# VH-VL binders against Protein AF-9 homolog (yaf9), part 40

Target 1, 217 residues: Protein AF-9 homolog (yaf9), of Schizosaccharomyces pombe (q10319)
Amino acid sequence: MAPNTRVSKCQISRPILVGNDAKPLTKEEKEKAPTDHTHTWRIFVEGVDGEDISKWVRKVVFKLHDTYNNPTRTIESPPFEVIETGWGEFDIMVRIFFAPEAHEKALTFYHHLKLHPYGPRMEEMKASGGLVESVQYEEIVFNEPFEYTYKLLSQNPIGDGHGLAVESEPDHPFSQQLEQDEADKLDFAIQEVKKTIEMYKQQVQSLQGQKSSTPVE
Short names: E, the ipSAE of ESMFold2; O, the ipSAE of OpenDDE; V2, 0.75 times the mean of E and O plus 0.25 times the DockQ between their complexes.

## First folded at step 14 (VH-VL; framework fv_retifanlimab)

Design r5 (from j6 with heavy chain I103V; at its last look DockQ between E and O 0.32; V2 from the best seeds 0.62)
Fold by ESMFold2, look of step 14:
Structure r5 (fold): chain C 217 residues (1-217), chain A 123 residues (1-123), chain B 111 residues (1-111)
Amino acid sequence: as target 1 above (217 residues)
Amino acid sequence: QVQLVQSGAEVKKPGASVKVSCKASGYTFTSYYMNWVRQAPGQGLEWIGVINPSRGSTWLDQKFKDRVTITVDKSTSTAYMELSSLRSEDTAVYYCARGEYTVTVGSDYFDYWGQGTLVTVSS
Amino acid sequence: EIVLTQSPATLSLSPGERATLSCRASQSVEYNDYSYMNWFQQKPGQPPKLLIHDASNRATGVPSRFSGSGSGTDFTLTISSLEPEDFAVYFCQQYSDWPYTFGGGTKVEIK
């Protein structure tokens, strides 16, 4: 069913996290990795506060540096992530595809992979053994969505402080700017909060997917 | 009244650098990706790269990765492209062009180009 | 890198005639129900002007004589009845994969 009717004067936002974490390889891990590689890293797209985004995200495509074997990685079910090893930092294109019934174009984000401590918290990252997170909070905005999408998103209440459900003025010059400004403020804060979440996820995710042996520039 | 107004023409020697500006007005600068495209005289169009004006994140064509820097100044709604180590082959008109929404799905598709900046590289 | 091949390179026609411009991609630019192919018009001394976005959608203010069609790797721009202002160069452009690329152009010129 592909309804051709948009819900006019409606704007719904949904929070997501787009980013990476990384750490240096241990001696044991280094023995199993390509000789030039120094880090393991994970690029991902996740919901906030446990939201299952697979209800409205069909797949995520990550385009890695050309030196990786099969650099276009298509992930069709959660967790929407790629785990690899490497030595260099580069830009990853992240493209989110929505359910076909939504009849929406894919949405693209650009993420600079971080492997090395950086920014205001550089010394803290160094002290923690080089554990690095670079994560951005985004509020995806569905402007005048088709009825299917409106109904689907309305089934899930917006969590605490992570998005707007309905806005009466979707074309207001500053409504989109406000969402961008709030996303910017939260990027810097979210990196701090995600450390403990990563430890828990690593305990659960003991059997992650395949890794590439191809060096990065 | 969306407008993209670029800096004026430049004449440069090989090995120099050039920085082209693109001032946006009439829309929310941080809501759209900004692209850079060039066109050598009598030739087709060549995409250089893109920036998210809100995040500063970029992607650059590998042909330019070592020589091009794309930045923005959000306070003045201005995008910049700097090309270094200029060669005669870099003689072209350089355009900024508004791209897709950065975080918005749906809506009308808007596409506006700057007037172009001619960069001439000659001995 | 996706290569876009436009044909013919030059199309010599008279006002009132139908123009058919072809663009072939070296790999599919279609993902599920979405087409990532645009068409631009460019006149001398001017920046490109968007005509068709996403294979078949006319941009705002573009006359109905312009239409786009195609999917996968094979795309067509049609001008049903040429007007004097339509004699220009036309480029296809893909944005399905990076770098974004343009076709070499088709010049539509007066016969």
Scores: ipSAE 0.728, ipTM 0.855, lowest interface PAE 1.2, mean pLDDT 83
Fold by OpenDDE, look of step 14:
Structure r5 (fold): chain C 217 residues (1-217), chain A 123 residues (1-123), chain B 111 residues (1-111)
Amino acid sequence: as target 1 above (217 residues)
Amino acid sequence: QVQLVQSGAEVKKPGASVKVSCKASGYTFTSYYMNWVRQAPGQGLEWIGVINPSRGSTWLDQKFKDRVTITVDKSTSTAYMELSSLRSEDTAVYYCARGEYTVTVGSDYFDYWGQGTLVTVSS
Amino acid sequence: EIVLTQSPATLSLSPGERATLSCRASQSVEYNDYSYMNWFQQKPGQPPKLLIHDASNRATGVPSRFSGSGSGTDFTLTISSLEPEDFAVYFCQQYSDWPYTFGGGTKVEIK
């Protein structure tokens, strides 16, 4: 086999989606789920616009919370996803391993599992049945890839590195606008946490003030 | 030239919190993960966690999930590690270290380190 | 977690001598012919410095006297001829699985 040569001064990128969806368990599902579980969730790695990424992705490893049995989940064929039940949000490590022919190191992503509606439209989301979708758009960049990888990834013009569309279209929901919306949701969440912290600080101060005002008779 | 400059030494009491900063320069701050590692005196190295500066996504070792918060300020290219409920065993030099590319395959790991921040927890 | 065992704990040598440091992993850290193993040098009062990445690749600016070898679970750092500045502690580190872990270190000291 001719020694795989790298394509010098060449860069190629491919878009992927890393994210999760979640919904509350039905009454029937709760009966089958472990005690205290409240949601079904799915973590996934997908191609954009239905692209089959299995041509260049060999496997995806998901590192779940340690409370799960076998928290390291290896998925070697599409769909690259893990479905579980749970009650709490936590961070998931996602490592993408590429096809052996690519001769590339794995790439790591981090995703915070979202189970509950969040952001400025949280109440609206709650009213709609509590379906949560948290997805990030990523462009994987191969710097000076081997010829195999270059040829493979150049054949499908879908996601030709044109980046995210500015606005979401019915057939292309992933856009810069969507990313901005996610950023806004996160910002909102951070602000809510800050408010909560301030509230507790005030409560603590109030309690301390009350203790100081009780004359030690 | 890539540089990571950390905040100065801290002395804290048990139960207190400490926030260590790491200012990055010489590269695109949002293009690389940032790791935090600590080393107790005379001991080995312990990985704490990592953050994607672009997205703010983090992952922490299970040991630290309840006490550590990692954040970034993109405008100043600064990463932060906050450790709460300090214990004597938290006495260590804390390091920030540049991680892999956030989206580029084949990058080096832990190729640049801050100078370290000594955190001493004493009663 | 993957446990890394370094041996020996202390290596006493003279300048000009060859140093061989071992790092053994509790499980394989290899995939697609890549070994997810790094070597670091650390001097007193300084942060670790990356020497070798991916088991056998020298980091930028690292002298040729440093070399890494190994695969699977067994890895070796070799210093072909020790220079006075090479007396330090050396750590191996894996990033194949989470959490990332370090070996206990080998101290290379002057005999």
Scores: ipSAE 0.699, ipTM 0.849, lowest interface PAE 0.7, mean pLDDT 89
ESMFold2 (binder alone), look of step 14: mean pLDDT 90; pTM 0.922

Design r6 (from j6 with light chain N32H D33G; at its last look DockQ between E and O 0.04; V2 from the best seeds 0.00; counts 0 for: pae O 3.9 > 2, placed apart)
Fold by OpenDDE, look of step 14:
Structure r6 (fold): chain C 217 residues (1-217), chain A 123 residues (1-123), chain B 111 residues (1-111)
Amino acid sequence: as target 1 above (217 residues)
Amino acid sequence: QVQLVQSGAEVKKPGASVKVSCKASGYTFTSYYMNWVRQAPGQGLEWIGVINPSRGSTWLDQKFKDRVTITVDKSTSTAYMELSSLRSEDTAVYYCARGEYTITVGSDYFDYWGQGTLVTVSS
Amino acid sequence: EIVLTQSPATLSLSPGERATLSCRASQSVEYHGYSYMNWFQQKPGQPPKLLIHDASNRATGVPSRFSGSGSGTDFTLTISSLEPEDFAVYFCQQYSDWPYTFGGGTKVEIK
């Protein structure tokens, strides 16, 4: 076993994907789902370009909304994902624990669960019942990692190992600029979805009010 | 280097089916959408559909929903477009083209193309 | 679907001249401040080649003489000084909404 020696003045970065996908429940699925649930969704942590992150990730803990039974979900083997049904968007805490040999502290990320279509093709996605995908690119940076971690993570380097480039390159679309742009787009989309939800709630209320005013002859 | 290599030219009769292949290399096949586009002789370009190779999700032009099936083989990094019930008007060069990165919106689109596959439909 | 109209259909120019190509969309292709418009160059017997993405960004390896501008429904491809290799057909394409659609093309030919 390589001595537990840190590699001084070295930094190694590994990219991961944290995200979710979601789709509306079918009529049949709705019958089997809890009351008021409208969507199936999956939260996941994955390697980039198909990387098997299980080599250096021990487990992932997902903290769901408190309304779920057993909101803390521990996944100890790939795929690092949780599949659930629901009706609302909320933030999921994602804690990544590393292999014991790495002797690194767990990292925590937050992902806003997206259930509704967003972006330029939002209306078409709504109409088709299309899959919603919301994925974030994250960099895990190990400062002066142990030799074991360094050796393990240097075997398949992605990029230059120095994090996200400022600008996107061919075949490497992830950049700081792109990340910011995507963040802005997502934020705007979230706001639009919230407005839409509110609109529908109002419509439902209006319809319910009209039903109550119809005298039961 | 990114390369998309398509299958050879096809001659079919009306009512038959054709399956065109597009083998990708030089990049992670599952990380980019794959589009299919066709061009009739002397005409413009027509988008057929797109597939997410990672998940197998597809979007098709309504015009082709009943006749086109797009699939992928991840093990060989190959995309397929099958067109059934062929008509004379389906005579065209069919292209595969790499789409956007599957994680982000607004990245490079259609940056690499196959060489094209001529499909001729004649009685 | 979003219909893209390109004008002129044919542009006859000499080497060294400036080329201005127009693409008009039937509806806005802008979302969240981004214009989802591509420009392609196509030569006979070849697949299209990406020139411009997101209305104004040059694709990798594209010469600086090519530039894209515009927003909303009106877009322009400009070739500042035509080179002999630039005589080809140019297509605009939107990816704002399904289905993706192409313009009819502008043929830039030698005068």
Scores: ipSAE 0.044, ipTM 0.594, lowest interface PAE 3.9, mean pLDDT 85
Fold by ESMFold2, look of step 14:
Structure r6 (fold): chain C 217 residues (1-217), chain A 123 residues (1-123), chain B 111 residues (1-111)
Amino acid sequence: as target 1 above (217 residues)
Amino acid sequence: QVQLVQSGAEVKKPGASVKVSCKASGYTFTSYYMNWVRQAPGQGLEWIGVINPSRGSTWLDQKFKDRVTITVDKSTSTAYMELSSLRSEDTAVYYCARGEYTITVGSDYFDYWGQGTLVTVSS
Amino acid sequence: EIVLTQSPATLSLSPGERATLSCRASQSVEYHGYSYMNWFQQKPGQPPKLLIHDASNRATGVPSRFSGSGSGTDFTLTISSLEPEDFAVYFCQQYSDWPYTFGGGTKVEIK
């Protein structure tokens, strides 16, 4: 199996999305949900542009609010998600575990579950029937990985590009700040596109199954 | 090289609020989680919560969630913890502590603590 | 939440003696060969100082007389030969599950 040597002066990055979506329960869904629940929601970890992250992610653990049954949810295969119903917003801990051969400890993210329209797109979310998406783009950095992980990620690049940096990235504030700025820009762009697509998908579904009108004078 | 410098001691009345600052230097502020921990006089350590300085996302211990706000100012590399509705049992030394990397796998784990901020709540 | 129980509460020893400190977790803090258990030293008027991370790894600059061991729920900090500067309070801390928790501490003092 893999040798016990880290690859010196090597950083490999991989994009992921961490976040949630939510919508109000329909009448049919509310009949199947606990009485005081108002929304269905999904917390997830997924690849960008359809990448299969299960090649290097072994499992994801989601810790929900203590009021949920078995609030520590372990997902060992894609899709790495939990689907639930509820009424309140709370913080979710998301921990990503790698293959044992990687010899790396887990990576942790914190996500505030969003159920209600918020932020600069709040009025658009209200107009779409309360469809909400709160998703962050993360550029995970494998710093001097062991040979197993180095080979795995090098053989499975994203698209036709390499997420590989073989020369040591300078520990200079400017270069790290630049990388974070790029990640922030991508988060914003991905959120805007996904929100728009989901809004239109829901509107199309609603119009196909429903009409409403009031006569005007 | 790494340094966390906290604001000075505070004396407050019950029901008031306090905001403790923690200025980081010597490292990339947004690359590491920042934790808040307190220690009542003669007592052990109690974890309050954590923030991702790049995202502003937090996780707060439930016993503090309705009373604690943790924030950052990335432009000054400063973390803040605000505790509201103060009670006498909130008298403690409050520490900021650097945690793990936020997005890096396989890097060094450096755990640096601020000098502590004594908050005294008395009527 | 995970409860950490440290024993003994106080350990009275002389310089040169071996100190053995115990920390037991209410549930396993281990995954993939990593134990999410740290040890801190704290002296009066000072913040805690990291000694051991992930059960057995000495932090930078920590003398080799400090060692950590254990897995699952049972962990031990050993000081092979106490030096005068080692008389302090020692805390274990888990970060396997949230909230993070600390043990009640073991005070190592001069007999």
Scores: ipSAE 0.635, ipTM 0.820, lowest interface PAE 1.3, mean pLDDT 84
ESMFold2 (binder alone), look of step 14: mean pLDDT 90; pTM 0.923

Design r7 (from j6 with light chain D33E; at its last look DockQ between E and O 0.33; V2 from the best seeds 0.62)
Fold by ESMFold2, look of step 14:
Structure r7 (fold): chain C 217 residues (1-217), chain A 123 residues (1-123), chain B 111 residues (1-111)
Amino acid sequence: as target 1 above (217 residues)
Amino acid sequence: QVQLVQSGAEVKKPGASVKVSCKASGYTFTSYYMNWVRQAPGQGLEWIGVINPSRGSTWLDQKFKDRVTITVDKSTSTAYMELSSLRSEDTAVYYCARGEYTITVGSDYFDYWGQGTLVTVSS
Amino acid sequence: EIVLTQSPATLSLSPGERATLSCRASQSVEYNEYSYMNWFQQKPGQPPKLLIHDASNRATGVPSRFSGSGSGTDFTLTISSLEPEDFAVYFCQQYSDWPYTFGGGTKVEIK
């Protein structure tokens, strides 16, 4: 095996969270925002299990609605997020660019920005003062990665070390190992999002009345 | 064998709606984005939008957003494109096309097109 | 949005001759060694058929007489020796930025 050589018949998966949270502006925050804006929101890409994804993600590009200044937002270091105010829901394109040493094409996700309570958790969101979250768990699959990426990911496992398969078919990630792991990863991701929301709620309550919704680090 | 089989030609009046289907077979339906593209007579190709068949998330060209809905039925591996408020300039062949991987990084993918569905809008 | 300009509009050639088709993008479609530029062949009454993906990679089942080259904004499709079935319209397509766009096409016709 040599540098810049793909690892044959190997798949490694890595979970990420892609999504947004949002909340209504307070009266004080609205005084500081454009007059027609009603919400603050945050679009993001995060790892799970405390993973620092910047080790294999070079940058994340978020393409916002054309009405925003500089709607193509390039974030080159964690946290990979954009915080804005606005009034409307729209589709955001999220493109993940990998480290040049990985020699891989970028990977794209589409996310519909949610500002208003919706879905099965609508009543919970209303009860939280309109705090909204829309977050998807994605299992990225590296198919026959170059040795650099293989070593980086395999030597920094998450959870119980699942997501690695040797002798895989170069196809989509429905390998038996990945299929069996999906439920546990989804449960974990949901719990992490809930913990983050509770932390935001606490910070907002203690600070009350102005610009809040700054991403916590 | 990858195949995308579309529904048959439609003739519609202005103001009506049309829903075109695209049944996929021979591959894992949720592994690839599904695109919709149209070609008016004597003109080039125009991209309409894309859907993630696993998530149902979409992105639609702003030119079509208020008139186009793209959906999937995962149980039948079928994508749908519905265009409403039809105008004569919507007369075109509409194609579904398999696009990029949804979650896979690495080796390349195969790209396949449906046979096309002619939609004719005339009064 | 990214505009793709193809030239020439038509190319009249005989079987066995070399065809060279150009596609220029209004801005770069490249990240690292990857160009987000594809080439398609289309015959009357048929859907487009992928020939070249990512500027230079032949799609599965495409004959070796088809090749693609270029980077950044300037791309070329070459057919080294035309066969009777190669007389068609050829489109370039970018997927670097949204909306995805196509070139206006180059018709390769028999003389």
Scores: ipSAE 0.736, ipTM 0.855, lowest interface PAE 1.1, mean pLDDT 84
Fold by OpenDDE, look of step 14:
Structure r7 (fold): chain C 217 residues (1-217), chain A 123 residues (1-123), chain B 111 residues (1-111)
Amino acid sequence: as target 1 above (217 residues)
Amino acid sequence: QVQLVQSGAEVKKPGASVKVSCKASGYTFTSYYMNWVRQAPGQGLEWIGVINPSRGSTWLDQKFKDRVTITVDKSTSTAYMELSSLRSEDTAVYYCARGEYTITVGSDYFDYWGQGTLVTVSS
Amino acid sequence: EIVLTQSPATLSLSPGERATLSCRASQSVEYNEYSYMNWFQQKPGQPPKLLIHDASNRATGVPSRFSGSGSGTDFTLTISSLEPEDFAVYFCQQYSDWPYTFGGGTKVEIK
């Protein structure tokens, strides 16, 4: 087979979704789950709009928390996902390995597993007992890809390759608005943490002040 | 030209916290991962963790998960590494190092480094 | 974690001589014909400098006397003819698996 040549001065991009969903365990599920587990969650890598990414993705490796048995999970066929139970949030490394014919290095993403409702509407979400979803829209860019990759990725233009729509549409839920909403959720969470830290600092100061006012009889 | 400029040397007591900064210039800050690595005196290199400056997503080595926080300020193109509950064994030169491109396949790893920040933990 | 063993620990040579440095990984760091191995040079008081990426590719600005070879678990850095500025410590580093790990280093010193 003639050595695949790179297409010079060409770039091609493909969108993917990296994210997780989570929900509380039912009573029945809790009986089967390890002690202290409270949620079932799924980490996944998916194509956008139902694209079968297995044509150009060979495998996805998920690095879970070390407390899990076999924390490195290799998924070699769709769906590229891991389903587990747990109680805590943690960071997951996601590495996408491309088809051998692509002759490309793996690409790495980092995802923080979300189990609990978060953001400005977290109380509402808690009340609904609803599914938590945390999804990132990513564009993978191949710089001067091999002809194989170029041809493969050019034939199925899912979307115009021009990025996220400004607004979500019924058939296209992922948009810049959705990303902004996610960013807002994260920002809100950060602010809440800061408030909490400040609260504890004040408590510590108050306690120290009380200690200094107690006359050493 | 790509440059990573770190904050100055720190001397801390055990139990204290230290926050090291790394200011990036000469490239799009949000397009590359930022790594943190440390090196104890006369020892090898130890990878601490990484951050995506665009999204703020991080991953830390298990050894550091409870004590390290990595953050960024996109407006100033600065990455931060905070290490709490300092111990004598945390005495090291801490480096920031540019990682791979966040979305482009085939980019180089650790191609640019900060000058290092010596953190000394002594009683 | 992947353990990287470098040998020798110290290499004493004269200017103009050939240096051969070895790095052995506890498991393969190869996929799709890419080896996820880097080589760094470090001088006293300086950060590491990337020399070789992906086992055999010279980083930008690296002299041609530096070359990397190997695959799977065994890797070699070669300096064809040592220059005075080449006397330093050299580290291998893998990024195939997490956590990323470094070798213990080889010190190339003047004989």
Scores: ipSAE 0.686, ipTM 0.843, lowest interface PAE 0.8, mean pLDDT 89
ESMFold2 (binder alone), look of step 14: mean pLDDT 90; pTM 0.924

